# VH-VL binders against q9y8q3: the designs that were tried, part 35

Target 1, 263 residues: q9y8q3
Amino acid sequence: MRRIGLEALERVLYPVIPVVVTAEHQGRVGGMLAAWWMQASFTPPILAVAIAPERYTYKLVRESGVFAFNLLDFKLVDKAPFLGDVSERLLPGKIREAGLNIVRGEVLGAPLIAEASAAVELELVDVVEAGDHDVFLGEAKAVYTVDDFRGGMWSLETYRPLMYLGRTRRPGPVYRVYLTPRGWERREIEFAGGKLKPLAEKRVRLISRVEEAVKASSSREEAVDAVRRILSEEGLDPSDAEYLVEDALRRAKSYRRRGQSSS
Short names: E, the ipSAE of ESMFold2; O, the ipSAE of OpenDDE; V2, 0.75 times the mean of E and O plus 0.25 times the DockQ between their complexes.

## First folded at step 17 (VH-VL; framework fv_axatilimab)

Design F5 (at its last look DockQ between E and O 0.08; V2 from the best seeds 0.00; counts 0 for: pae E 10.4 > 2, placed apart)
Fold by ESMFold2, look of step 17:
Structure F5 (fold): chain C 263 residues (1-263), chain A 122 residues (1-122), chain B 107 residues (1-107)
Amino acid sequence: as target 1 above (263 residues)
Amino acid sequence: EVTLKESGPALVKPTQTLTLTCTFSGFSLSTEGVGVGWIRQPPGKALEWLALIYWDDDKYYNPSLKNRLTISKDTSKNQVVLTMTNMDPVDTATYYCARIYYYGDHYPFDYWGQGTMVTVSS
Amino acid sequence: DIQMTQSPSSLSASVGDRVTITCLASQGISNYLAWYQQKPGKAPKLLIYYASTLQSGVPSRFSGSGSGTDYTLTISSLQPEDFATYYCQQYYSYPWTFGGGTKVEIK
């Protein structure tokens, strides 16, 4: 492995699947391709995207507090200039000019690209400065897919991800390079299988013992002492007892909340 | 100082495959933004671009030569090789290699070899 | 393919003359245009790139202008060493193409 210059950093991190960020303010709908996004939290479901303050979409999200992520199939690759290379300021209605349609989300009314393979409605939670971009944190309120997403996974026989590799670095016009995979290898790997299976089974049994000890205890101190004994008997570090007691109490609270909310 | 030199046969028979080597110094194809191209000039005629290879192995060919061309590089030897199949007397020309060095996105052929004359007998 | 049309194909001029050579592209090339000088028996030499930027070491009597499809090379005061053939080249899109050349002769 060799060290290279930081100027190549973002290109090392490509390819990525970009999202189209869409938003509306006062009747104007804008959008931009964004490669720099991530999941930031599972509970609540928070997504993050970096947007430069100079972008028109930046203003739309800040002013409205509502936006969407749109995932595109590679069949739409010829639309990329309308989504990434030209500003709504310079081409009003650029999404429609690309031959794409806006529909409204059912929960927040967020502008969604009808031709997208998936879309997520987001409510702005926070904006964090990160150098020349600000990171927008949005809580997901709804998610939509086409039929290619079935059984909890994409069918890659019919869904071809639009992936981004960066810009060309050679004389002449600048081109943005997009790709989609050509061949597949699918591997399903058993969770905690093989040599790890005995450890996984031991963990399940340990958790059950801890839960029963906590249930039988009249105080946190009594529970911690009981769990320390369990850990010692199993040859484990007794200093983990407080964590395990607190973890057991958290699980018990979430179980009771589910029972109370069902009717 | 940047230099390029073309080498290969001076005479080729019709239907043979021509192989030309460009050996260069003063720059490397491991440098981002660098490329080497081939251009030919028939006696008394205008210049014609043939092919180009960049540091990242991206390649471009003149489609008028209908897949007769192959360009490749050996970065460790500072060489670029052009292969042209099915030679014909009309391919008689001086063949040049030339460098492209990145100056932002406004980049031209800035250094040329002296050329090598290739004659295709009838 | 982008066709590059140079005019004139040849001209005769005296030392000290102002010489103008034009190059027309069959479509806009956004200033991605170079000018080369080629003396008899020698390789081409880059004079100007990006339509108007002078290559280092090239005398200031050479200048380039134009935009879109229309480009011009000017030699403000022709010198004995400037008698040569001049080529324009677009590098806007592949395949890259050259003009037909303009031969600048004595007289």
Scores: ipSAE 0.005, ipTM 0.444, lowest interface PAE 10.4, mean pLDDT 85
Fold by OpenDDE, look of step 17:
Structure F5 (fold): chain C 263 residues (1-263), chain A 122 residues (1-122), chain B 107 residues (1-107)
Amino acid sequence: as target 1 above (263 residues)
Amino acid sequence: EVTLKESGPALVKPTQTLTLTCTFSGFSLSTEGVGVGWIRQPPGKALEWLALIYWDDDKYYNPSLKNRLTISKDTSKNQVVLTMTNMDPVDTATYYCARIYYYGDHYPFDYWGQGTMVTVSS
Amino acid sequence: DIQMTQSPSSLSASVGDRVTITCLASQGISNYLAWYQQKPGKAPKLLIYYASTLQSGVPSRFSGSGSGTDYTLTISSLQPEDFATYYCQQYYSYPWTFGGGTKVEIK
């Protein structure tokens, strides 16, 4: 082995099977693809996932205290952009727009993806700050699977796990790379491609405005007020301001720490 | 308003290391899709791309100069630093830093600093 | 590396003239080409990206065309402020490379 830069850490950890984190608050259902999840405890059964405050799913989970993990078959890979590239904040009902349906869990009533190969209802038990992300710990209350899971193991004769390999590194269009073990089928999907591109770009612009507002503010309160105004101007929910400010502050702090460690 | 400004020594001796700093405003290098690169231009000659760093710390170098170049960023200070070792008179040029921005597609350099002239001489 | 051959290296024109500058890539670059304008003592200014998309704030008299390996910058009616050096750049693959430049001078 040879030592490489820490900047490559994330990529070294791939491939990973992402989950779709779903949650609902006040009748609004959202979801996101998450690669950074794990089994955190056996007794009680606890799963964990890292989510940045900027993500709308962050808000939904924090507000409701109930969320779900969904495992998707590779056959649904073409729907991944709707779940990962655009925010529910900017595309209300993006799961539906992706052509996926929601069903309710039997125990917590958590929103589950009907087409998922597996789903887990989770009750939020703790949130741990970890740099630019928080780690959400949820106790599993129910688990659901399709028939492909039999005898305590997935049948790979029928089930095609969705594995994420990371983003391409090209000067041209950026693609997300997905794989499945069956025949090692590979799919490259354009990052924020097609009709999602304007929404994704809007998100980036919004984040930039938020960051500038936070930087220009002398206090957190001032920053929140400024971001409220920005959100209002954009026709978005001003109540999201606290989350966006927190995200900006977290990232700023994290980058400072990283910069110091690299010096 | 987006602005970039290069800073560093105007004069470097042969074999010494050049360190240039790009300080920018009006955008953040924590924003997904943002990158900052360096381009140089010898007097009366064409532009040459040197290096590029993205928000996620992904780095690219001109292969002809790769062994001599190091690019780094300090997001909190809105700065990007370029070091170039073993300077030679042939490296005399105006050095520019510039921004790129993309989301899905790469965009070329849309904002540039005014450039800083670096002369390599004994 | 992708080589960018720009032509002509210089040209003389008058106000109101139609000016055409060509950039030839050593291989296909799939429209990942930009055009810059540079005036003496100033930094380059982005005019066109993705071969034909006009950068915001750039006058409509500037246009870009082409595909594959051949690209063209056109100034439909040269204005006094357009006398400058123009560069093409590919950003299809690393290393990014520039053309040799075209100096547009007053006749």
Scores: ipSAE 0.025, ipTM 0.573, lowest interface PAE 5.4, mean pLDDT 91
ESMFold2 (binder alone), look of step 17: mean pLDDT 92; pTM 0.942

Design F6 (at its last look DockQ between E and O 0.23; V2 from the best seeds 0.00; counts 0 for: pae O 6.4 > 2, placed apart)
Fold by ESMFold2, look of step 18:
Structure F6 (fold): chain C 263 residues (1-263), chain A 123 residues (1-123), chain B 107 residues (1-107)
Amino acid sequence: as target 1 above (263 residues)
Amino acid sequence: EVTLKESGPALVKPTQTLTLTCTFSGFSLSTEGVGVGWIRQPPGKALEWLALIYWDDDKYYNPSLKNRLTISKDTSKNQVVLTMTNMDPVDTATYYCARIYYYGSDHYPFDYWGQGTMVTVSS
Amino acid sequence: DIQMTQSPSSLSASVGDRVTITCLASQGISNYLAWYQQKPGKAPKLLIYYASTLQSGVPSRFSGSGSGTDYTLTISSLQPEDFATYYCQQYYSWPYTFGGGTKVEIK
């Protein structure tokens, strides 16, 4: 075996089957593609997923205590970059804009993607800090499948899971890479063609303003008040402020730790 | 408001090393997808890309110049530094820094540029 | 390297004229093409990205078209502030490369 740098760690751990995490609070439904999930317990059945405080889905799960995992068939692969890349904070209704529909779970009322091949309703049990992410532990309360799940097993002739390999990055286009279930073929997906630029500009501006406000503040409470004002000025929900401040503080801690060890 | 400003010497002698600093505000290199690049323009000639550095320290150099160029960043100071060795009179140009970024799978050209700094290489 | 051939290298025009500038790439660039305007003594300003999408704040008299290897910048009715040099740039493949420029001068 040959030792390699830690910067390669994430890609060594791929491929994975990603899940779409969905949640709702106050009439807003959001979601994100997540590769960093696992089953954590058999009795009770607990699933885990890592979510950064910057993610809108983070807020939705924290506030509601209810979320869902959605497993997608490869036929939806062209929607994966949109689901993973675009934030509900910046584009309200992004799941509907992706051409997908929300249906309600029968046990918790969790928002489920109607087109998913399987979904699991989860009740939040605990949140564990893990550096720049929190690990959300949810107890599974219901599971749903399409007819392709017969006899207690998937038929892989009719259900083709996504197999996510990460992204390629080259000077130029940035593609996300998926294995196809037919023949172990790599499929690179280019979806936006520059169309996300207005959202990207707003995102970069927002994060910069939040970081400046946090740096200029003498307390967490002062930072939250400043970020609430920033959010209002940007036409965003001021109740996001605590989550954005938390994210900025965690990223600042990570930077200081790396800087000290690198010199 | 997004701003970038180049600083460094206006005159450099042949064979010396040029060091340029880009100081910016209105964005941060801690933000995923954000990068800063260096572009030069000799008097009356076309623009030429030199180097690019992203938030995660990923770096790109013009292949024709890569053994002469070094790019680095100091995220806490909002600075990017370009070093170019073995300067020659043909390297006389205005040097710009500019912002570039991607968002997920989507990527964009340089959208905000500094005012530029003129560097003359002469004995 | 992808070579960008820009034509013409200069042109003379009057206020109100329709101006067309072309940019040819040595291989397909999948619409990853930008147009910049540069006035004397100033940094370039982004006009158009992804071949045809207008940057925020740019007047609607500017438009971009084309695909594959052939791209065009059009100014529908030239204004006094449009006398400048225009550059295309591909950002499809490393290294990024610029066209040679088109100087638009007063007739």
Scores: ipSAE 0.490, ipTM 0.792, lowest interface PAE 2.7, mean pLDDT 87
Fold by OpenDDE, look of step 17:
Structure F6 (fold): chain C 263 residues (1-263), chain A 123 residues (1-123), chain B 107 residues (1-107)
Amino acid sequence: as target 1 above (263 residues)
Amino acid sequence: EVTLKESGPALVKPTQTLTLTCTFSGFSLSTEGVGVGWIRQPPGKALEWLALIYWDDDKYYNPSLKNRLTISKDTSKNQVVLTMTNMDPVDTATYYCARIYYYGSDHYPFDYWGQGTMVTVSS
Amino acid sequence: DIQMTQSPSSLSASVGDRVTITCLASQGISNYLAWYQQKPGKAPKLLIYYASTLQSGVPSRFSGSGSGTDYTLTISSLQPEDFATYYCQQYYSWPYTFGGGTKVEIK
């Protein structure tokens, strides 16, 4: 083995089977593709996933206390980048727009992806701050699988696990690379082809305005109020203000640490 | 509103090092996917990409000039700095900084540019 | 490196004319092609990205087309404010490269 830079850590950890985290609050269903998840406990059965405050799914999980993990078959690989990259905050109805349907879990009523190969309903039990992400701990209350799961094991004759290998490097087009064990089929996907530019611009602008507001504020409360106004002006939900402020504060902290360590 | 502005010396002597600063507003280099690049244009000639830095401090240089270029950022000040060593009269050009970004797997070109700063290399 | 060959280097046209500018890449760039407009003493302005998508605020008289290695910028009806130099740029492969430019002058 050779020592490499810590900047490559994330990439070293791939491939991973991502999950789609789904949640609902006040009738708003959202979800995101998440690679950073794990089994955290057997008794009780607890799963964990890291989510950044900026993510709309973060809000949904925090507000509702109920969420779900969904495993997708590789047949749905073309939808994976969209689920991971597009924010429900900026594109309401993201899951539907992705061509996926929602069904309700039987125990918690969690929104599940109908086309998923497996789903787990989770009750939020704890949130741990890890850094720029929080780790959400959820106790599993129900698990669902398609017939491909037989005798306590997935049949790989029919089930094609979706594995994520990471993104290609800049500055050229950024492809997300997925693969499945069956024949080691590999897919490089850039699904948007420039179509997300308006959303991207709105995001960048929003984050900038939020950061400026936070910087100009003397208190967290003042910052939240300012961001509420910004969100309103941007045609977004002012109730998201607290989460965006939190995200901005964490980013600021992170960059300060980097600056200090490099000096 | 997105704005970028280049600053630095208008005149540099041969063999000296050029230091240019790009100060921007309306976006942040703390935002995932955001980058700032430098492009130059000699008088009456075409555009040439020089360097680029992203929010995560990932840096890229024109291979033809790589050994002479250094790019850095100060996120807190919304600034990107370009240094170019061993300047020569052939390096006389208008230097621009510009914004670039991606959103997930969606890739975009330079959408906002500074007004540019003219740098003359002369003894 | 991908070379971008732009043609013509210059052209003369009148207001109302249809103007076509071509950009040829030395290899396929999968529509990762941008067009910029630059007026004298000004910075380039993004017009089109991903070969055919208009940047916000750009008049509809501008259009882009093409695929593979061949791309075209078209101005359907040239306006007085359109007299400028136009550049294509590929952002498909490292390093980014620009065309030589096309100066659109008044006839």
Scores: ipSAE 0.606, ipTM 0.843, lowest interface PAE 1.0, mean pLDDT 93
ESMFold2, look of step 17: ipSAE 0.411; ipTM 0.753
ESMFold2 (binder alone), look of step 17: mean pLDDT 93; pTM 0.942
ESMFold2 (binder alone), look of step 18: mean pLDDT 93; pTM 0.947
OpenDDE, look of step 18: ipSAE 0.019; ipTM 0.552

## First folded at step 18 (VH-VL; framework fv_axatilimab)

Design G1 (at its last look DockQ between E and O 0.38; V2 from the best seeds 0.00; counts 0 for: pae E 4.9 > 2)
Fold by ESMFold2, look of step 18:
Structure G1 (fold): chain C 263 residues (1-263), chain A 123 residues (1-123), chain B 107 residues (1-107)
Amino acid sequence: as target 1 above (263 residues)
Amino acid sequence: EVTLKESGPALVKPTQTLTLTCTFSGFSLSTEGVGVGWIRQPPGKALEWLALIYWDDDKYYNPSLKNRLTISKDTSKNQVVLTMTNMDPVDTATYYCARIYYYGSDHYPFDYWGQGTMVTVSS
Amino acid sequence: DIQMTQSPSSLSASVGDRVTITCLASQGISNYLAWYQQKPGKAPKLLIYYASTLQSGVPSRFSGSGSGTDYTLTISSLQPEDFATYYCQQYYSWPFTFGGGTKVEIK
């Protein structure tokens, strides 16, 4: 084996089966496609997922304490840009815009994707800081599946797991690469293509404005006030400012640690 | 402010290996999405892209120059190095290094360039 | 490789004229096109990216347009400082390729 740089770490870990994390707060349902999840305990059954504070789903889970994991069949791969490439903050109702339906879990009332092959209702147990992400630990309270899971096992003749390989490094448009092991079918899907591209560009500009405001501020309170003004100017919820400031501060610390440790 | 500067020999004999160093400031190659590339321009002629290295050590080369090019980086020194083997008089050009990046959904073109260094290949 | 054909190769114009430079790609490049200005003895300067977006600090008299394979740089009212050679570049796929350049001479 040869040693490689740490900057390539996450790509070494792909492929993965991502989940869609769904949650609700005050009547608003959001979701995100998440690759960094795991089962953490059998008794009690605990699942974990890493979420950055900038993600709208972070706020929803933090505020409600209830969320769900949804496993998607590869037949839904064309929906992935709505789930993973754009923010609910900028596209309200993005799950519905993807042509997907929300149903309620029977135990916690968690929002589930009706078209998912499996869903798990989760009650938040703990949140553990892990650098620029928090690890959300949820106790599973219910699990749902389609008939492709019978006798304690998936039937891969009918269930096509959706796996993620990462982004292309080709110049021009960025593509996310997905595959399924049955027949090793592979799809390259343009990152936030078509009508989603302006939303992805707006998110990038918003994050940049937040970072600039945080760097220009002399205190957390000043930064939060500045970001509230930015959010109001953009027609967004000013209560998101605390989360966006926290995210920017964590990302700045991560860059300083990496940059300062070099020679 | 972002700056890049090329350094290396002004004169190289045919068959020798050219080594060029790009030293930059105002940005870091530890930043996700950031890269540094090399472009050359023969006197009075158009620009030609040579090579590119990204923050995560991904490397890309102009296939017309095949096994002649090697690019590497030293992030702690803010340097990128290009080597080009088997130099020939047709390789006489001004050599530039430039910053590139990707951000969000797209790659962006070279936004900051060094002033270039003229390399003459003659016996 | 995507060939970039630039026309004209040179042109002469007076201060105040509208100048149009054309760049043709050998295949569609989905607006992943940049325009650079290069003055003698200087490095190229990025003017426009993604076919029509002005780089910060570039005067508004510069504009870009086009789609697919056909792209255009326009200088709406030529100024004395605009004499230079202009290059287009596609960044849609590897390898990156540049147009042959258009030399703009004032007066």
Scores: ipSAE 0.044, ipTM 0.571, lowest interface PAE 4.9, mean pLDDT 89
Fold by OpenDDE, look of step 18:
Structure G1 (fold): chain C 263 residues (1-263), chain A 123 residues (1-123), chain B 107 residues (1-107)
Amino acid sequence: as target 1 above (263 residues)
Amino acid sequence: EVTLKESGPALVKPTQTLTLTCTFSGFSLSTEGVGVGWIRQPPGKALEWLALIYWDDDKYYNPSLKNRLTISKDTSKNQVVLTMTNMDPVDTATYYCARIYYYGSDHYPFDYWGQGTMVTVSS
Amino acid sequence: DIQMTQSPSSLSASVGDRVTITCLASQGISNYLAWYQQKPGKAPKLLIYYASTLQSGVPSRFSGSGSGTDYTLTISSLQPEDFATYYCQQYYSWPFTFGGGTKVEIK
């Protein structure tokens, strides 16, 4: 082995099987593809996932206290951009727009992706601040699988796990790289391609405006008010302002703590 | 308003190390997709890309100069620093820092530039 | 590395003239080509990106075209303020590379 820079840490941890975190609040269902998750406890069964406050799913989980992990088959890889590249905030009903259906879990009533190969209903038990992300801990209340799971394990006869390898690190177009263990089939999908592109761009602009507003503000309250105005101007829900401000402040704090980059 | 400004010595002796600092405003290196690069231009000659650093500390160097270049950032100060070792008179040039980023699904080229700082390498 | 070859290296033109500058890449760069304008003593200014998209604030007399390896910058009607040096740059792959430049001078 050779020592490399810490900037590569995230990428070193790939590939990973990501989960789609789904949640619902006030009738609005959202979801996000998340690579940073783990089982945190066996008894009781607890899973954990890191989510940034900016993510709409963050709001949904915080507000509802109920969420779900969904494991997708590689055959659904083309749906990944809808789950990872665009926010429910900007594309209401993005899961449905992706051509995926929602069914409710039997125990918590959590929104599950009908086409998922597995799903877990989770009851939120704790949230731990971890830098620019919070770690959500959920106790599993129900597990669902397709028939490929038998005899206490995946047979992988039909289930092709979706794995994520990260974004491309070359100039030009940005791609997300997915793969599956079966034959190690590889797919590079353009980040926020097609009709999702303007939405992804809108998100970037929104975040930039939020950051500027936070920077220009002398208090958190002032920042929240400013961001409320921004959201209103954009035709978005002003109630999201607190989350976006939190995200901006969290990231700023984290980067200050981090200091200069290591060489 | 996006602005960048280069600072450093105007004169460097041969074999010495050049350290340049780019101080910017109007954007942050905490923003995903944002990068800052260095480009130089010898008097009366073409532009040459030197190095680039992204928000996530990912770094890229011109292979022809890689062994001599080190780029780093201080996000909290909105600064990017470039060091170049073993300077030679041939390295005499105006050095620019510039912003780059990917927006949506595509990278954009250098859209904002500093005014540049002239560095002369002479004994 | 991708080499960018600009032609001509210099040209003389008059106000009102149509000016065409060519940039040839040593390999396909999938339209990840930018054009910059640089005036003496000033930093380069981005004019066009993605081969044909005008940067905000750039006059419409500037246009970019091309694909694959061949790209062109066109100034439909040269204005007094357009006398400058123009550079193409590929940002398709590392390392970023610039053309040799084209100096547009007064005839």
Scores: ipSAE 0.418, ipTM 0.792, lowest interface PAE 1.4, mean pLDDT 93
ESMFold2 (binder alone), look of step 18: mean pLDDT 94; pTM 0.954

